# VHH binders against RCC1 domain-containing protein 1 (RCCD1), part 18

Target 1, 376 residues: RCC1 domain-containing protein 1 (RCCD1), of Homo sapiens (Human) (a6ned2)
Amino acid sequence: MAEERPGAWFGFGFCGFGQELGSGRGRQVHSPSPLRAGVDICRVSASWSYTAFVTRGGRLELSGSASGAAGRCKDAWASEGLLAVLRAGPGPEALLQVWAAESALRGEPLWAQNVVPEAEGEDDPAGEAQAGRLPLLPCARAYVSPRAPFYRPLAPELRARQLELGAEHALLLDAAGQVFSWGGGRHGQLGHGTLEAELEPRLLEALQGLVMAEVAAGGWHSVCVSETGDIYIWGWNESGQLALPTRNLAEDGETVAREATELNEDGSQVKRTGGAEDGAPAPFIAVQPFPALLDLPMGSDAVKASCGSRHTAVVTRTGELYTWGWGKYGQLGHEDTTSLDRPRRVEYFVDKQLQVKAVTCGPWNTYVYAVEKGKS

## First folded at step 4 (VHH)

Design n11 (framework vhh_7mjh_2)
Fold by ESMFold2-Fast, scan of step 4:
Structure n11 (fold): chain B 376 residues (1-376), chain A 121 residues (1-121)
Amino acid sequence: as target 1 above (376 residues)
Amino acid sequence: EVQLVESGGGLVQPGGSLRLSCAASGFTFSDYYMSWVRQAPGKGLEWIGRIYSGGSTSYNPSLKSLVTISRDNSKNTLYLQMNSLRAEDTATYYCAREWYYDSSGYPFDYWGQGTTVTVSS
């Protein structure tokens, strides 16, 4: 009786290219809708126009502007221009294939490379410090880029554990829980306090002394979650995706007062209080160029985060899902198309007595894995 | 207040050509990237191509040899020239405005109502 509790994948947001989001037909799904093939899926990677689903049995299925299926797949990463697939090889090696999205899984890939994982992992029973998720390669010494050359080496001294790509930037989490960023910085998405681009990975000094457990990259914003469940968020906020006030959103439906905690320049945390002495940066924040601490409603701890192009989704320790940011396609899951500049719990999962276990955002949609509460 | 209105659709014979127009109003047209997207009956959307604010273009590789996108910023009008039309090009064609801070791969904040093109003998 070691069976996992029954779970299902749900989708909501933009689906105009035929992406599977459950309800079918039309361009938008505004409420979480069960996927037809929601069981046995262990990886979802969504581009703007198509989604890649990988099952625990090793099947890859594409839905949307790209279609097709493949076997012996361990992982897949979808971008608008290309699809990267990690397949089981004939020996201990895995085969990495990069396909042009328009011809995905048909004919010859644009590029292919055998990747030999480290022998068995020589695992510590407590640790499991294995980086096995695209776009970071299993060897943790390179990642897949959306443009040629597709293989991008990482400096040997970087002990990468997780790597996430935004539209123009990259975030890297190392084995020690430190965060690095590089790429385009015009929207503050690198978190270094400037809008300058960085060609090479640069340590986020503002987060030193804190141990991060996860990073997530949006189009032009960035999120990390600490081992203690704190959320740090920075970058572009024109749609409210940082949960900071923005000029382009309606005030309707939002609570009047909230408390924000800001990182001090020495790396310490400072909570904002009333008074001019603590200095508000602006009445509306378009860009946040350094990590800001974000508190969820009810003081909930975060365990997972995922970002779309202009929205953010966070799973709490108690299995609740919070979303905010640009909502015009229904990707926030609140049964409307209203954008939000503060976190709001997705009530669908609460009402259906579901505990959220995973979230994956595409640019304009959201995929969620949830299990029944107390019903094995 | 933002409006996009497509025109120029209709019945065309295989091998023929057709030029679609999209009249934009309610925003500074010259500041925005614009795209064409189509939807064949019973199918999902297919992106055709994009034109940048300065007039440079990027196309779906599957359609690049068949279409040309252009714009006239003085008339606030976007164009799609289609040549060598086939029955498979039968679709509703939409013009769409890309989000102001858009980069490659990001969707559109406003769509037109669409214009139908039927390729049949």
Scores: ipSAE 0.010, ipTM 0.508, lowest interface PAE 9.7, mean pLDDT 81

Design n12 (framework vhh_8dlx_2)
Fold by ESMFold2-Fast, scan of step 4:
Structure n12 (fold): chain B 376 residues (1-376), chain A 122 residues (1-122)
Amino acid sequence: as target 1 above (376 residues)
Amino acid sequence: EVQLVESGGGVVQPGRSLRLSCAASGFTFSDYGMHWVRQAPGKGLEWIGNIYYSGSTFYNPSLKSLVTISRDDSTNTLYLQMNSLRAEDTAIYYCARDHWFGELYPDYFDYWGKGTLVTVSS
């Protein structure tokens, strides 16, 4: 407990299936709201219709379209088709269980396997505590896929540290800080400069020479954060989720006009809006197929990122939260439902003197861990 | 412009069957997966099931034996067949479009219809 700083989880955005989002009543929560007191949550994994919460005491709780609880849980990963749970064993061996989401935690899992974590080569408990999370297995030699076969081995030469799944793509961060991507590429989300799919992990050559510390996958966009705090972002931008110029969005995300697509020299796709009555700026970017460097307002360094289907959230070194992209359900946390094509700081945490330490996005909602500001 | 229009709702007696329709326009219907979702009075949204562009279906297990989802790509129409209706099936039923063409992963809904009210009452 001396190693832990006491804090609280907050939620905002879509909760129409009964997901816990703090004080959430109704379908949407537009401002960060504390989650119900009583449990020490250390892991949140959110699908569009349900959320999985893992406590430090090893309890798993499901909220939303899936419900139930289980003990002895070390980690959980929620997708719409599957719930993957890592159960703690008495020794180094752990049990991985995968349920169909609709029958989660009831009866026998769809698939189960004993897994033995790989030795890290060091005795630092803090280093082991920061080891990769589901869907990457603790052994770092395989990951859980939402499509059968559920167990996906990684090539032996890949030294995976982090793996994140989008709707159709995957991002892998290796021990050397290199980024790999594969899967669907139709929205530029693989970052290779093309819209073609990749069946195998492919190195992102555009990021060579840079050391990445974190990756995050959205529905159809991708983010990575360097060890120096720089943000690189690419993929689909129809909702402004890349913080690149987009068309003026109606409150429901619709636009009045859509003009022809133009390609930039770097392969990014630019669209222009017509008509003075639209009021939209021109040009705007719909697809960015190469990593683009993003500067936060006030030059803040980034340390963590998480992506929803159409929004992005970034935590700064100083403990501030910035969000942007699709906001229709209040998932940006700005007390409104306005979508943004540029980063905006979530003022709630600043006003409450809270330092943000973690963020986890579901497709249409956002979960945040924050602590009271300590000695500066 | 994408448009989804549900129809077939109304007042029905318990134990009866009802088929809802969703007419799609403004996009290539055969390229998209489609969902049915409902909201009972005073309750949150409940996912009923989906059908991919391939015809593969997935259902809420609580409803699987009571509902069937089908599609007719020649008429751009999605269907929800409901059997043995009960008072607790009273809800507004929504048709929603999957965002993506592929079957790799479940997607979010990018367009919804206005909904059609089903009231099960005797």
Scores: ipSAE 0.000, ipTM 0.300, lowest interface PAE 12.1, mean pLDDT 80

Design n13 (framework vhh_8dlx_2)
Fold by ESMFold2-Fast, scan of step 4:
Structure n13 (fold): chain B 376 residues (1-376), chain A 123 residues (1-123)
Amino acid sequence: as target 1 above (376 residues)
Amino acid sequence: EVQLVESGGGVVQPGRSLRLSCAASGFTFSSYAMHWVRQAPGKGLEWIGNIYHSGSTFYNPSLKSLVTISRDDSTNTLYLQMNSLRAEDTAIYYCAKDYFWSGYSPLDAFDIWGKGTLVTVSS
């Protein structure tokens, strides 16, 4: 039955739009719950209200506010209003279809385009098969945008290897391990030290000299993981998603505490909590406009990261999952709804003797692929 | 104590209009974006739209021509105006407080939900 890696997908977090998160019966699932048994899912892409699952056999299934299924699918990318699907064509070409999410896989797509990988005869053909995942197109010369125009060309000199989109920004990883960002920057998510928007890809000079292996974009924060397993994180931290100190998120009267003096020290925006002038100031970081080095507990090396709108998830080399940030719907997987401004290991996978291999966050939920550990 | 109380629901004939209200208390209403969300019988939640502290609105594209969201910060009240109601609009309607007071995106998450008000569109 199971061939190479007999594992299972798990889900937790918000599912109020009917998204598949195991056996959840309400709007939220607080602990990792197994998804479909025996289905070989190779890609999960989650929007706020629906999730797209792609199987190794090429079947696409939608769960949540969007529903439907399609065959011959190589990849899918879900956003709040738009679903991009990459379908296998009759030859080496693929068909990119962009659907309005509410009418996904029904009627005519909003836009469709044949994508022809570079087939130069003497180039490495394996490079075409590994040209990246949506929203980056297989040819690495363009990406899919959730906002018109939907097809966005990339300068060939960028040599894109990975591209991830947040709510308002983009992160690009090139073949040399350099990181570029552009888009909206008012929450510090571009990492250039300002809150200014960038209309075109701009190199993150703060990361030069380091070789990045992966990038991840959240709603308004950014993460990258180096080849050596170091984590760099920047952007909005109102929910603690950067693992930097934040305000008390559990307090019912928190709205009053949001009025605070704002200080911009060495690039960070620092605010104070408290209800009175004589109250003790509790400093917290609201915005981190430059990449900050983040250490995991016990010095673990990171190999993969994924971001929701306001939470962050990281897989370690040893197969552990750490999550932090906004947790109100259980998306951190700690069996509670507490938000965290520090990385915490998801004990479920440790307790069940599972090794985590992949993580994909939706805005308010988390999907995890894990494999049963060997004898020890 | 933060509270959101929806009102204005009831039985309405198809083609009519209805305005829902949401009374907010226990927080600085004028500082937060507010959302409307609905849940039809046997279905999941559907986001309707939001309104920022500035008055800027974003709507679910499927519903934009049928609804208008507004707010009155002097009375801490959020409104949802619905026009040309259809049987498919039968649902429990919830108002929700955004977690981010400076939010600029429909992806801003809700941190407080009301108890909901039922709207039944039937003849």
Scores: ipSAE 0.000, ipTM 0.263, lowest interface PAE 12.6, mean pLDDT 79

Design n14 (framework vhh_7mjh_2)
Fold by ESMFold2-Fast, scan of step 4:
Structure n14 (fold): chain B 376 residues (1-376), chain A 122 residues (1-122)
Amino acid sequence: as target 1 above (376 residues)
Amino acid sequence: EVQLVESGGGLVQPGGSLRLSCAASGFTFSSYWMSWVRQAPGKGLEWIGRIYYSGSTSYNPSLKSLVTISRDNSKNTLYLQMNSLRAEDTATYYCARDLYEEYGFPYAMDVWGQGTTVTVSS
């Protein structure tokens, strides 16, 4: 007996290309707004200009700069240039289709490949998570990339459980709870203590001995959550998305600080904001090149994380949502457009007596699944 | 006070060329990435390209061969040069202040002009 899900999806943040974030005609939604009533959405994947929604019945719908619908869809992953869709066949076969976003679901895909689940790679028959959530393929031996080549194999010895892509980097969580990173490192997003790029997956030695349960990749920052509910965060912090101290000088009357780059006496470069109103310069460190432990208010344990380009969202074990980082489009959900360099609870869900169960960030918006308190 | 004003639109024949301008005021123009975006009648927004304050450019691959973006920081002006125009290039063209980060993605346009209309017809 299948019961109807007791919850609903909510959206907030940027919607200037017509992305569905709730009611209204503006380009921004500042408070969590319920999405389509009566539609059972089981997957949301967002780029900055469009969003892909997959329903439990297998229908894919695109909203924003890309439009269209398709049936028999198991999963979809949206990037600005490409849309990857996993379609279910009548048998055990699945078809991966990669579309140019501007012609998504119309004409011919840029790339298509049959994906056969490998029985030998199925380690968890009672698995809580569906293996091969895009961009990780169902066989867990390859992933889909937004740049050619679109199909990228993983080394046979890597037993991938989760894979997330940022703008220039990748994070992989293996079956043992170890974290690997590779790709661009210029903003410290790889977590190895340097700014150097890595061409191949490299184990995060700073996290050895800890068992991670989840990873999340932002544009240029990274997050992981341990099995015990601890948050580790690293990478780019220009907007406070790591919840580390940043500059606080406003420009054009907003709270997003402007930066100035200065050459140090030794020839090194530093980013600073001028303190014209207070008369003192405010230097800052914009990059955290190794994992940093982040404590949430009230000793709350984390269970889920998702990252936008310049913001971070975390769901606690008790069903609360915390957001921080760049907030100019309302993507933090605090009914304002202020940016935050510290975690703040989204009071909307508390006020409506809702428990947050999932969060998915696009680059400039946030989608949340929540269930009424007192229901299973 | 912060505003962008596009100009240079109009009727052009297929195969023709057109140069659009965008005058910026109320902010430090030279400190920002700037983008061009277009919207064909009844369709969604399509990003054309962006330019860094140093002059470095990034283009939509679908439009790269047809357009050139430039800027004059001394005059607070952004330009879009379009060549070999076709009927499908008929659209309202917007300039926008782009909060795009140095290394490429994502972009966030927070200030938009009113747009200037380009009609490609014989």
Scores: ipSAE 0.000, ipTM 0.265, lowest interface PAE 14.8, mean pLDDT 79

Design n15 (framework vhh_8emy_2)
Fold by ESMFold2-Fast, scan of step 4:
Structure n15 (fold): chain B 376 residues (1-376), chain A 122 residues (1-122)
Amino acid sequence: as target 1 above (376 residues)
Amino acid sequence: QVQLQESGGGLVQPGSSLRLSCAASGFTFSDYAMHWVRQAPGKGPEWVSSISWSGGSTNYATSVKGRFSISRDNPSKTLYLQMNSLRPEDSAVYYCAKDIYPEWDYGAFDYRGQGTQVTVSS
């Protein structure tokens, strides 16, 4: 039992439904803002319009377009169409309930099933084993899908440790640190080098020989973090969410046109010298269909990652938070609404002398757990 | 400069099908929800259909639900409206519209195109 420093959850980005606990409707939060105090949150799962908060005491609270509370909850997973809740039973079994999001925690669930937890809890050191980690079920033999049929069995030979869902794809991390992907591939989000869909989990051969510690799925992009702190990222990049150059700056009009004009004025000289370095911008990447190694500024090691629909957030070993991608709701936390095609550190936590321990993205917002830095 | 250019309209008989297209330029097409809005002669504008930035979510006016299908191709920056089982009351100028958000909001658009005429008559 380790002693934990005093910590707090913060939210930023889109909160037009009041989905960030303590925020008003119709508001965007551009800088990390503390969530309501007095709640010991151990799990945050966010849809675009509502958020599910699970406490260490087993309370589930919904905030946003869906509202309500329930007890004896071990875990919850929020999607736009439905809410999956894992309830504690009197024995080793848990009750999985799937609710229509619009009527979440009211009346009868759309579907319910008893789930027997997997006896092998070797990979979970503490209380997270009790809660489970939806959408992967505690039995590690099935997961919850946002579309019927809601219960999706996994092949018996897969020893799943983590499973994350994007809008059209799935990522699975196994006990050996191997990564599998399946589902829609049109945006390169499966990482197999093609845009083809996969019906069944397929091993990412490009990552073989590397041991992954974590996976994160965005709407149409994918991230994994290795045991050594390296980041691999692939999929859709129209908003710069892969930290690869994007044409997103074309929206700024005159600034982009001015750069193009300067290159054209010098075009003959640049081409005659044969150097791409002289005034040539990096190639724009819309889709990255295989894992790309991403270096953070100052060579920082990554320990956690989370993805929204169009943005990415990474926590470093030293407790810093980096964000990038689509930022027009303030979900990057940089006190502005500027989208970024490169990682930038969220200075709020540095300025407040806070060490970031966890990050969870909703589609258009970001939730962060941070603790005070001990001094002297 | 934001530009939306609709095409595919025409004169057709009741029960026919048409596919409308909207070519977008001057903004990051994949960052915004898109709408189809129509206006019949002497009437106010009527929202027809919406599609989220990704194409993962769609919505339809009750009057067209089950007959019309909205889709988008983000790589080609094109929005489509497949119209089946056309009725005389579907006759209108159809406008492509850019939302102010990546998800749809009925009536929340900051730009619309020039329109394409659809006439359903014998």
Scores: ipSAE 0.000, ipTM 0.240, lowest interface PAE 13.8, mean pLDDT 80

Design n16 (framework vhh_7b18_3)
Fold by ESMFold2-Fast, scan of step 4:
Structure n16 (fold): chain B 376 residues (1-376), chain A 123 residues (1-123)
Amino acid sequence: as target 1 above (376 residues)
Amino acid sequence: QVQLVETGGGLVQPGGSLRLSCAASGRTFSDYAMGWARQVPGKGLEWVSYIYSGGSTEYQDSVKGRFTISRDNAKSTVYLQMNSLKPEDTAVYYCAAEWYGSDYLLPEDYDYWGQGTQVTVSS
């Protein structure tokens, strides 16, 4: 791990199931709040109802609707349906375990499999190869799926470097910086210009010729960050999570909000219809089926991105955090519940003279790692 | 739930051999790592040997080269072959099963335990 400086994790957003966010504000935390001191957290993975924390010492701790702890944990990935954990053995073998989330770390996993990390590290472009993160397995030959079969092989020729999962789709970044997507596409989240699903990884031709450094998958939207710090974003925008104009965004917190979505039993989303504004029809973008270039205020370069179900968070090269999208539970960290259809800097970290190094979004909350800027 | 039943203990002369067997029932045996721990008279419970679901093995230094752990997934059984037994090996031997939730060197961290089988090494 590149980041070894002493710092602190902060949380904000929804915590209605008792997820640890640090503030003590009941069901919601509206501004970044420090998590408990004395724990060196190196991995955070959050679902709607619980969060998994992995420490540098190999402890796993669950907080929220699932609780418990385990040792020799190298990585963990939390979804609403299941928890995947990668465990270390004393030999080269590691163990992947998948639990039903409702009974995570209690009794017997739903499935387990030995995996061999691709850490043979023979002198090649890999240099000091950094370990990959779940849901991509360390061997880069398979990933963990939230639906059976839980272990999904990847073609070796894909040369996967990063894999992220949304509610219905997957994004894969390869060793050459190319992006692939597959899964459900009805919200434009695959980026291929259609709303059709893809059963197999499909190259995003619209990004061809650009070298991507990172991908992030939200519930129904997608983000990638180029090596040069440019942001590309696509998919569902009903809450403004693409930083594109939306009609159903609250204009003054919840007082004017007409925003509501509901899932049918077949998985289709039904939107609550609001009355038309008295005046000209406002143009809005509900779905963006191709990658769109997004500029941050002041021309800031992006280095990290993470997505919740309906919000987006980006860390800049200078250590600033920008958030936008649905803010109803305070997950944007702007000390309010206002949703935004444009990026806004989280002033808390600037005011506290903190440099943001990492961000991880759960569906309706946000976790941030930050370090103190040097003292005069 | 997993139930573990040990067999194969007994009285043996120094330098002799015994094979302990542990039959597992309940959940899929191949999902578990299996271990052997012993309660030595006048000493606490201590780990002896460990076998991962994939077959890799670990041994306490004092038994290395003398004991061999193995498993038969088709029979849902783990074995401990004990050779060149010493009086110091006299103990109740317990079979244990775990998911890798804890360090195998900490007997308290195993998920399931058998009832134990007595091994006595004396002249």
Scores: ipSAE 0.000, ipTM 0.123, lowest interface PAE 19.1, mean pLDDT 79

Design n17 (framework vhh_7sr4_2)
Fold by ESMFold2-Fast, scan of step 4:
Structure n17 (fold): chain B 376 residues (1-376), chain A 122 residues (1-122)
Amino acid sequence: as target 1 above (376 residues)
Amino acid sequence: EVKLVESGGGLVQPGGSLRLSCAASGLTFSDYAMGWYRQTPGKQRDLVADITWSGSTKYGDSVKGRFTISRDNTKNTVYLQMNSLKPEDTAVYYCAADYFEGYTPWDSYDYWGQGTQVTVSS
């Protein structure tokens, strides 16, 4: 009667609070492992100590330091202190509920509000593809914040399409493909060329003239992917999460020169070589305050990105997964705990002849959706 | 090279007080969360107290109200003031540093000191 779906979710990295990472037991999983639950998972949102899974049937399940289940769930967003859930109502309105993570789905939420979905826009092509992803509310006029006030209005002029939150900053992608950032900037994560905080959304002028398709926020770094498949990355790099030379890996004898293209606030490109102009070894980049263009090996185009606290994951148009950054708990998926300051393909999916379709990082772990190659 | 050097440990009688210090070098101290963990033979390391780069503090349940963690960014030093000491506080106390993160699992910290012995005995 029904055609078998070829796709499955995989997990790897930290699971020391009992988070679901497939067959993984103990505190960490170093290689992609299929999830034990044979459920149709359509959304994954991971915090440091727990993960929220939403099924296609509308069931929410929590795994880790928070546990429990709820029905009629359309979306969920997990943060370290708070769980936000979007519930289906009997009418066109959805119910947004925010719980303290430690008491999630038990008792009364910290805050709740009815949300009316925004009417369709005549020139909003993203509305056909978008499912309404938290922390951006379906009305696209507000987002949910892990810090009070929990409901944060957005200026109507922003025409938000996607919003992602880091530990201290926010990234917003608008309907025209422009990127805005605000929040804490101490680690260069806002991309404006300064380390100063911004209280309101500020346009990334360095990306003007380019059309972005996706944004991703890490703990203290930022990524966006253009419609043409280019990766722009900025912010904190002490674990190599920007794929720029880092001090932590210098002790391993890394002497390979690196080249990066940096975009200034005026949009001008500046090529950087990881070594000095006189041929000295590459300098260490602790913070990158402007978007830097990152090339993947073999000239692969990117289509999706997700960030953990200190690592980065990118899916290519051909369905390969590349990861880099902090690897201490195996969250890079390379069968070891080595941190990387360069993109490396996760060979597990290539070896199993799987095409990667989605990736979602928690702070210290990685979840991947993949389908069998050659299946429709 | 990052170094964390603990001092202030020793032998004290029940009800006494000790102040531990941890001097950090080779890192931008103000960007690090600092923690104190303790370990007794045959047991895992347990959180005593931690303090984020912004000054927010967290304490282990057994020490709340008795111990106070503080930091001095001008001296690159974190302190643990231990009051009303009990025999069960006897352990090796370790200083730890975590870059920008104030997570509490002991194995999440990037750098560790050598440890300092605290013995509470009559």
Scores: ipSAE 0.000, ipTM 0.376, lowest interface PAE 10.7, mean pLDDT 82

